# VHH binders against Glutamate 5-kinase (proB), part 33

Target 1, 356 residues: Glutamate 5-kinase (proB), of Aquifex aeolicus (o67209)
Amino acid sequence: MRIVFKIGSNLLETDEGDIDLSFLSKLAEGIKKLHSFGDKVLIVSSGAVLSGAKKLGIKEKPKDLTLKQALASVGQSYLMHLYDTIFSNYGLKVGQVLLTKDVFSKEKEERFKNAKSTLEKLLELGVVPVINENDAVAVEELVFGDNDFLAVYVSFMVNADLLVIFSSAGGLKDDKDRIIPVVEDIEKVFKYVRGTGTSFGTGGMRSKLEATRLATTLNIPVIITSKEENILDLRNLKTKGTLFKPSKRKLRNALKVIATLEEPKGIIVVDRGAQEALKAGKSLLPAGVVSVQGNFKRGDVVSIQNEEGLIIGKGKVNFSSEEIEKIKGLKTSEVRKLLNTTKDEVIHRDNMVIFL
Key: E = the ipSAE of ESMFold2; O = the ipSAE of OpenDDE; V2 = 0.75 times the mean of E and O plus 0.25 times the DockQ between their complexes.

## First folded at step 21 (VHH; framework vhh_7d4b_2)

Design r6 (from p6 with D31Y A61V; at its last look DockQ between E and O 0.43; V2 from the best seeds 0.00; counts 0 for: pae E 3.2 > 2, grease 27.7 > 24.2, SAP .713 > .668)
Fold by OpenDDE, look of step 21:
Structure r6 (fold): chain B 356 residues (1-356), chain A 123 residues (1-123)
Amino acid sequence: as target 1 above (356 residues)
Amino acid sequence: QVQLVESGGGVVQPGRSLRLSCAASGFTFDYYAMGWYRQAPGKQRELVASISGSGGSTNYVDSVKGRFTISRDNSKNTMYLQMNSLKPEDTAVYYCARGVYSRYAGYTYYDYWGQGTQVTVSS
C-alpha cells in the first residue's frame, strides 16, 4: 500500500507550544511497521512559518509577507531536522520535497512529471518523503492553503491507496458531537460543517471535507483521525476516526486530468434542477445555468457551483463566458436560434466531473 | 484555533449606514482571502463581498455594488464591511468567513465562519 499522511500545523504542537516530538516518534514507529509490510509512506507536513517563529524566538504573529517567507525557510529547515532526527532513531530516512500549486498544472506537465519521478525514486530508495508547500517563495495564487488539498494532489500524483488526515477533531462529528465512523456519500455529511460557528475543528473540518471529496472522486479512500490513532490499523482501513469511502464511479483518465491538473478559468452556477440532472449523469444545459463568472473561451475548463456556493463539478465548456451569459436560462430552441449553433449543452457529460 | 468574531450589526432605518467588523485569530490572517456572507430569512446564504489576502482585490455582489465596501487591516487581523444606503432587502445575518484559494475550484472557497451578526433594516 501507498499511504499519504497529512499532518497539520496544530498537530505538530503540544499544549505547551512546543513541537510534539512524541507524535513524531509515534509516526516514525508506525511507519517502520508499515515498511515491514512493504508499504510506502509519504508525509505531507505543515507548520513551517510557526516553527520558524519558534526557532527565532518570535512571539508575535508575523504581519509582513517577506518575514513570513523568511520564517518559512527557517521553520522548514528546523522541521526537517526534527523529522530526520526522530525518524533516524527508528532506522528511517527522510527526504524533503517542497511543492507549489503550479507543479500540478497541465500546462506545466514537465514539473509534474519531475516531481512525481522524484517521489517515486525516494520511495524506491525506501525513503519517506516529507512534502510541504514552498512557502518561502509562494504567493497567494500558489498557495494550497492548509495543505489538505496538497495532500490530495500528492495522493493523486503517487496513486496512493489511502490518504490519512490527522485532525485535532479526531474525525467528522455529527450534530450530537459523535464521530461518524464511515461515510459512503460525502454530500450527505456536509450539513454537519455547513453551519455557522466557531466551534473547535468545525471550520477546519469543512476544508478537509472539500479536499476529501476530491480524493474520493479520484477513487482514493480517506481517513480523518486523531493523533491517538493506531497507525497499523490503518492498513485495514480500521480507524477511530472517520473513513470516507471512494466514489463508486470510476473516472476516465481524461476526467482525472480535468479534476486535478486543469485550472478552472471560471465558474458556472447552476440551479437545483440542473444539479440533480448532473448528479444523474446528464449534461449541463443552458436552462440550468443561473450565472457565470470569469472570462473564458470555448474548450476551457470551469468549475460548476450550485446555488448554495458548493462546488459540485468541473468541466470543459462548449461556449464562451460571453455566450453563456447570453444563453443562461434559455431553452435549447432559443439557444440554437440566438447563437446559430447546433450544440445543446454548455458542458457535455463526457467532459465533466461531478463530485456529488 | 481559528476564530472569527463579527460585530457592528443592529437595527437601522433605510438609507442609514452600518459598519461591520470581523476580528480574526488563530491563523495567519493575510495569507487568506476573506469574505462576508449574508443569509436572509428563507433565502440561501450568499457571498456579499470578498477581499484578497493583501487587500488589493475586492469583489461584490451586484445588489450591493456602490453601497458596500469591504476592507481589511492586516495589522489588526480585522476585516470590515462598510454598508451605506441600506435597504430593507439587506436585512440578514451577516457572516465573516475565511477564504482559501483552491486551484481545484478555480476560486476561493470559505472554510471558517463566524457566529454571524444580525442586520435589520426597517422603517
Scores: ipSAE 0.085, ipTM 0.527, lowest interface PAE 3.0, mean pLDDT 89
Fold by ESMFold2, look of step 21:
Structure r6 (fold): chain B 356 residues (1-356), chain A 123 residues (1-123)
Amino acid sequence: as target 1 above (356 residues)
Amino acid sequence: QVQLVESGGGVVQPGRSLRLSCAASGFTFDYYAMGWYRQAPGKQRELVASISGSGGSTNYVDSVKGRFTISRDNSKNTMYLQMNSLKPEDTAVYYCARGVYSRYAGYTYYDYWGQGTQVTVSS
C-alpha cells in the first residue's frame, strides 16, 4: 500500500510556536510500523518559510517575495534536519525532494517521468521521501494551501492508494460542528466551507476540499484528520477524521492527465442546466455556454466554471474561443451551418473530466 | 482575523456611476486574488469580476464588460469596482471575496466573503 501524508506548517507547531517534535516522533513511529506491513510512505511537508523566520529570529511575517524565498531556503535545511534526526531514531531514512509546478506539465513530460522515477527508486531503497515545493526558485507568488494540491499531484505521480491530509480541524465538520465520518459525494459537503460575510473556518478547509475533490476524481481516497490520529488505523481506512471515498466514476488515464498535467488555456462558464447535464455524464453543448474567457484553439484544454465561480471540470474543446463566442446559445443545426462541421459539442464527454 | 468590508453602495438613477471599495485586513493582501460577487433578489449569487493578486489579470461576466472596471491598490489593501452606465438589472447586493489562486489547479477559488453593500438602480 502506498500512502502519502500531507503535513502543513500549522501542524508542525506547538502552542508555543516551536516545532512539534512530539508529532514528528509519533509519525515516525507510525511509519516504521507501516513499513513492517510492507507499506510505502511519502511525506509532503510545508513550513520552510516559518522555520527560516524562526531560525533567523524574524518575528514579522515577510511581505517581499525575495525575502520569503530566502527564508524558505534557510527553513528547508532546518526542516530536513529535523525529519532526518527524528526519523533516524526509528531506523527510517529520509530523502529530500524539492519540486516545482513545471514537473507536472504535459509539455514537459520528461520532467514528470524523471521525478516519478526518482520517487520510485527512493521507495525501492526503503527511503521515506519528504517532498516540498522548491520555494527558493519559485517565480510566482508563494501561496498558502497549494501544498494540498502538491500532495494530490504527488499521489497521482506515484499511484498512491491513500492520501492523508493532517489538519488542525481534525476533519470536515457539519453545521453543528460535528466531524463527518464518511463522505461519498463531495459536492454535497462544499456547503460546510462556504459562507456569506466574514466566515469562520479552521485550518484552511476550503483548500483541502478543493484538493480532495481532485484526488477523489482521480480515484484516490482521502482522509482528513488531526495529529491525534492512530497512524496504523489509516491503512485500513479507519479514522477519527473524515474519509472521502474515491469517485465511483472510473477515470481513464487520459482524463487523469487532462485533470492534472494539462494547463487550462481558458474558461468556459456554463449555466445550471449544463452543469446538471455534465454531472449526468453528457457533453457540453453550445446552448449551455454563458461566456468564454481567454484565447484558445481547437483541441486546447479549458476549465469549466459555473455561474457561482466554482470550477467544476476540465476538457478539450472542439472549437476555438472565437468560434464558441459565435455559437454560444445556438441550436446544433445553426452551429453546423455556421462552422461547416459535423461536431455539435463544445466539449465531448470522452474528453472531459467533471469534479462533481 | 480576516475582514473584508465593502462600501460605496447606494441608490442611483440609470446611466449614473458608482465606485465600490473593499477594505481588507488580517492577511497579506497582495498574495490573494480578489473578486466582486453580486446577488439580485431571487437570483443565485454570481461572480461579476475578478482580479489577480498583482492586478495584472482581470475577468468580467459578459453583462458588465465595458461598463465595470475592477482594480486594486495593494499599498492600501483595497480593491475597487468602478461601475459605469448602471442599469436596473445591476441592482443587487455586492460582495467582496478573497480568492486563492492554485498554481497546480490553474484556477482561483474563494474562501472569504464580506457582508455586502446594496446597489439599487432605479428611476
Scores: ipSAE 0.432, ipTM 0.746, lowest interface PAE 3.2, mean pLDDT 86
ESMFold2 (binder alone), look of step 21: mean pLDDT 87; pTM 0.877

## First folded at step 22 (VHH; framework vhh_7d4b_2)

Design k1 (from p6 with A105G; at its last look DockQ between E and O 0.38; V2 from the best seeds 0.00; counts 0 for: pae E 6.4 > 2)
Fold by OpenDDE, look of step 22:
Structure k1 (fold): chain B 356 residues (1-356), chain A 123 residues (1-123)
Amino acid sequence: as target 1 above (356 residues)
Amino acid sequence: QVQLVESGGGVVQPGRSLRLSCAASGFTFDDYAMGWYRQAPGKQRELVASISGSGGSTNYADSVKGRFTISRDNSKNTMYLQMNSLKPEDTAVYYCARGVYSRYGGYTYYDYWGQGTQVTVSS
């Protein structure tokens, strides 16, 4: 069994503001046990910037990108030192792998392959890879929750059997603040993290849920749980947190690529009717398009968003952004006349991944 | 608790201007992209404009390009929408929304919304 553990920055801190060495020790002990069963474990770690700030005695949250990058550099080094030190106590060896977004690009397939090969080799050697974003050289600003997706992408890369996301929340909570033990349909639980300023969800949980949806779409089960979780229980998908079951739909490899490696060049917003149609396996028609964002050409991959702002899929478009703007909301007959085209679909079902 | 509160809506004549504000609280404002949505009577909600966390990048719906300007003041935890040359078709409830840009996904989704502010453009 291949298991990916995602550790958020908040979990690496104690109430006193120190690095939670107890948790790291627990993790190491657990991983050692998992290794005894022949399991392979990868860690997606975060908190490099925070760790760097602590190391340098910086109390203010950095707002400058360059400072964040510098802190990430310092923090990552410090974190790896802790991982190495603590894990060594349990006879475990760790390896650092820093990834950037461009590694997960179809256009740069070689980078993906190389990264994958490196991780596979580490696993072969019995090493626990510790993965983080290469924030020190990242061109884009640091965004909260990004490592949730990193964990999913890593899980995809190594064909993980399970993704475990540790959260201070301990799991997904319903409207009564109860942890939902099992989620069969992730779409049904988004209501607990979306809304008009409700206290039920946090930005952090939303990000986790979004990432989880992608993972389950890729047929990877996900567990969101607390630091108090018994690591060994996770092997049997037993958790005090929330188990998200994988989607029953098997995606074609081509669609997996669209889901993970194709960078969207824009966003198409669809109405509720279209959303339901897409969920039912139908193509996206112009009549269901509410708005378009971005500048993209025919054949480009775009994200599909519903009227609530939720990303519900990705797909290759048959029309450019300009064309879609012209034909949005129109009936098929009108579209054909206006664009002098035989194509009826904005996105064909065969070229589309729906996360619902 | 995440809160988004819109203000600045009202009734104006065509060609006039309005400036909407969104006051954000309960989260680190500059870590998140923000956006304005609108929903007209009988129509679906649509994204009007979006702005990155730093404010360095903005996007607009074609229908409002050249007329609307989205901006933010991170020191005040406030986002703005300057609406110029207003048209009757701009009549809608305008919503402030918190966006999350997925670095790996390459897209922005929105997870929190305000209660909305009414904008009416009529002669």
Scores: ipSAE 0.030, ipTM 0.449, lowest interface PAE 4.0, mean pLDDT 90
Fold by ESMFold2, look of step 22:
Structure k1 (fold): chain B 356 residues (1-356), chain A 123 residues (1-123)
Amino acid sequence: as target 1 above (356 residues)
Amino acid sequence: QVQLVESGGGVVQPGRSLRLSCAASGFTFDDYAMGWYRQAPGKQRELVASISGSGGSTNYADSVKGRFTISRDNSKNTMYLQMNSLKPEDTAVYYCARGVYSRYGGYTYYDYWGQGTQVTVSS
């Protein structure tokens, strides 16, 4: 069984701000036991920027990209030293892997394959890879937060059987602050983290649910839990936190690639009727298209967005952006006349991933 | 703490114009995409317009294209919606929202919302 653990910066610290060595030791002990069952474990760890700031005595939240990159360099070194030292007490070997976003790109497929091969070799050698984004050289703005999406992409890359996200919340809570033990349909629980009307948003758990939605669409189960978890129970999908079951829609590998590695070239906005049809497994027809954004050609991957602005899927278009602009809202007979085509669908169901 | 405060709403006659403002505080404004949503009574909230962190990319709902213009002034931490040729169907509460771009999904989700400002288009 391959298990990816995602550990955020706040979970690496006690309430007093010290590095939580007891949690790291508990994790190492649990991983040692998982290894005895033949399981393989990878860790996606964040907190390099915060750890660097703490080590250098910088108390203000960094705003400057160059400062964030420098702090990440300092903090990453310290974090890996702690992982190596603590895990060595349990006979575990760790290996640092720093990734950039472009590793997860279809157009740079060799980089993806090389990273995947490195991770697989580390697992063959009995090593626990400790993965983070390479923040020191990242050209995009750093968001001071966790790397839940990186954990999902790593889970896809290594064909993980389970993704475990540690959170101080201990799981997803309902409107009475009770942990929801099992979630079958993640769309139905977004209400517990969505700001509407007279409330502000809840960004931290909202991000975790967005990442979880992608993971479950990729047929990867997700557990969100706390430090108090029994690590060995997780291999049996038993948790004190929340288990998010994988989507019942079995996703072919080509569709997983569309969902992860294919960069969208544009956006198609769909109406409510089309959204329901797509959720039911039907193709996207011109009649359901509200608007088209971006400049793309036949065969390109685009994002599918609802009228609320939520990305609900991705897929390969049968028509260019210009062609879709002409046919949106039309019946199939009119499409055939206007474009001299035998294709009727904007996106065929076989080339589409729906995140709902 | 993150705050988004909308202003500029009101009652106007069809065909007239309004300009909405969203004052932002508590975060690095330039790092985030922003959006305007609206919600008419009894209807779902819908995205009206969005704008990238730099202001270089904008998107509009078809119902407002050519009539509404979204813009931002990053030096003032403020986003705007210029609403021309207003119609009765534009009547709604308009909300400012902060967008987070997911590099790994190629999409934006909105994590913080304002309290809204009422726009009423009535003769």
Scores: ipSAE 0.028, ipTM 0.492, lowest interface PAE 6.4, mean pLDDT 83
ESMFold2 (binder alone), look of step 22: mean pLDDT 88; pTM 0.882

Design k2 (from p6 with S102A; at its last read DockQ between E and O 0.39; V2 from the best seeds 0.00; counts 0 for: pae E 2.2 > 2, SAP .669 > .668)
Fold by ESMFold2, look of step 22:
Structure k2 (fold): chain B 356 residues (1-356), chain A 123 residues (1-123)
Amino acid sequence: as target 1 above (356 residues)
Amino acid sequence: QVQLVESGGGVVQPGRSLRLSCAASGFTFDDYAMGWYRQAPGKQRELVASISGSGGSTNYADSVKGRFTISRDNSKNTMYLQMNSLKPEDTAVYYCARGVYARYAGYTYYDYWGQGTQVTVSS
């Protein structure tokens, strides 16, 4: 079994602001036991910038990108020292892996393959990879955030059987502040993180649900739990937190690549009838298209959005953006006449991923 | 831990100007896109303007383009909305929101919201 553990910045701290060495020790002990079952374990860890600030006694938030990158450099070194020292007490070997987002791009497919091969070799050698974003050189405006998406991408890369996200919230809570033990349909639980104007911590769960939706679409189960969890129970999908079941829709690898590595070239907005048809496994027809955003060609990947603004899928288009603008809302016979084509689906069901 | 606090709302006459501010705390402000939303009574909440983390890219709703300007000062962890040539239809509660770009899906979702500040344009 391959298990990815994601550990966020705030989880790495005790209530008093020190690095939580007790949790790291608990995790190392649990991983040693998982290894005895033949499991492979990877860790996606945040906290480099925070750790660097603490190491240097800097209380102020980084003023600019250069200071932030310097703090990440200092903090990453310190953090890996702690992982190595603690895990060594349990006979575990760790390996640092720093990734940038371009590793997860279809346009840089060789980088993806190289990173995957490196991680697989580390696992073969009995090493626990400890993966973080390379914050020292991350210059793109919208990075991975707090690494929830990095954990999903790593889980895809190594064909993980389980992604475990440790969170101070301990799981997804309902409107009565009770942990929901199992989620089968993630769309139905977004209401618990819709937020207000003052949602402390709720927004962090919103990001975790966005990442979880991608992971479950990739057929990877997700557990969100606290650091008080029993590590061994997790291999049996038993948790005190929330288990998010994988999608019943089994995706071919090509569709998983579309879902993860191909950045959309545009957006097609669809009506409610089309949304229900797509959810039922049907192709997207021009009659269901409300609007088109972006400039794209036949064969490009686009996102599918409902009228409320929720991204509900991705797929390869059979028509360009200009062609779709001309045929949106039309019936099949009108499309064939107008474009002199035998194709009548905007996106064929076999080239489409649905996130619902 | 994330906190967004709007200010600068009020009652103004048509044609006048107003500047909204959003003070942010509890996160690294520069890492996140930001947006202003508004909600008029009985209407759906709508995006008015958005701005990238660096401030280098902005977007506006058609109804406010040319009249409203979004900006940010990352040294002060503050986002602004300059609202010129105000019309009665601009009357709404205005919310600041923190944006996260989901690269796999090519969109920005908003994970934290302020409490809102009322803007009323009336003669």
Scores: ipSAE 0.502, ipTM 0.739, lowest interface PAE 2.0, mean pLDDT 85
Fold by OpenDDE, last read:
Structure k2 (fold): chain B 356 residues (1-356), chain A 123 residues (1-123)
Amino acid sequence: as target 1 above (356 residues)
Amino acid sequence: QVQLVESGGGVVQPGRSLRLSCAASGFTFDDYAMGWYRQAPGKQRELVASISGSGGSTNYADSVKGRFTISRDNSKNTMYLQMNSLKPEDTAVYYCARGVYARYAGYTYYDYWGQGTQVTVSS
């Protein structure tokens, strides 16, 4: 089986501020065992900027983009040194792959294919790929260190059988601070991270759940667990943390592409009725549209948002943003008259992915 | 530790204005989008307005469009919601929320929330 391990920056650090070499050793030992069973393992790492700052003795959190980029460069080099050194003790070899969002674009298929080919070749060679965001050249002013989605996208790229996200929380906890061992429906557990001002729903766990939702939609099981996990048990989906089962709905490959490689050009907000309809497998009708954000044309992919601000899906639109603005809330008969169209759906079910 | 603290809520008459503030700490404020939610009694939480990290982009629910203005002062780590022409239906607990742009997914989700501030619009 193919397993992707996502390692957050906080897990790479000790209380003393050093890199947790013990955890890396444990990871290496576990991976070696997995290899003995013929499993392939990829690591999605993080913490390059932080590692760079440590290496250079910078104590203040960097605010400048250029500085962050530079620190990422230094940190990534340092991290790879650690991975290589520790893994070598266990007879493992590692390879570095730095990725950016543009690698996962339908418009740049060559980049996707090249990255995939590289990863596949590394796996073929028995090398453990260590993947990270290429922050050194990133042009987007985004928060560094959140590689949860990167892990999902990598899992998609290599057709992973399992995504394992390590967390200091050890798993998803319920309102009684108990780890939920198995989640069949991820939407039912979002309430534990949606709370206002509660100890539940740390930003970190929310991020993980958001990513996990996409992964399970893509039919990839996800385990969120702690550094104390028995890595070998993961082969049997046994965990001390939380297992998120993949969606029972098998997603077509075309829809997987929509879900991952298509950049949304806008947002359509839908009402509760529409949300329920979409969950039931129906198309999005104009009557269910509450509002539109962005400027997009027919055929573009957009995100679907509910009134609570939750992204619930993604799909190709049959109407432009301007047209949707005109037809939102209207009945089909009214839409036909107004736009002189035969199309009834804003987004057809066949071109839509629902994350619920 | 990430903290969001709302202020400025109160009781006002219809047609009046109120300005909410959200003081943020524990993170680099301008790296994150921000948003205002509200929850009326017996209703679900609703996204009211959102603003990008730079403040260059804003979005509003249709119900508040033209009446509410979201803004931010990154030098003060503070987000604001100017609420004009208030209506009884605007009565709710208003929450400040930190938004995270998921680079790969291409959307913003919210990961931290304040305790909320009560806004009551009544005659």
Scores: ipSAE 0.748, ipTM 0.872, lowest interface PAE 0.6, mean pLDDT 91
ESMFold2 (binder alone), look of step 22: mean pLDDT 88; pTM 0.885
OpenDDE, look of step 22: ipSAE 0.429; ipTM 0.709
ESMFold2, look of step 24: ipSAE 0.472; ipTM 0.719
ESMFold2 (binder alone), look of step 24: mean pLDDT 88; pTM 0.885
OpenDDE, look of step 24: ipSAE 0.232; ipTM 0.598
ESMFold2, fold request of step 26: ipSAE 0.453, 0.434, 0.454; ipTM 0.718, 0.705, 0.715
ESMFold2 (binder alone), fold request of step 26: mean pLDDT 88, 87, 88; pTM 0.884, 0.882, 0.884
OpenDDE, fold request of step 26: ipSAE 0.594, 0.522, 0.575; ipTM 0.822, 0.779, 0.810
ESMFold2, last read: ipSAE 0.390, 0.458, 0.466; ipTM 0.678, 0.725, 0.731
ESMFold2 (binder alone), last read: mean pLDDT 88, 88, 88; pTM 0.879, 0.882, 0.881
OpenDDE, last read: ipSAE 0.524, 0.588; ipTM 0.778, 0.815

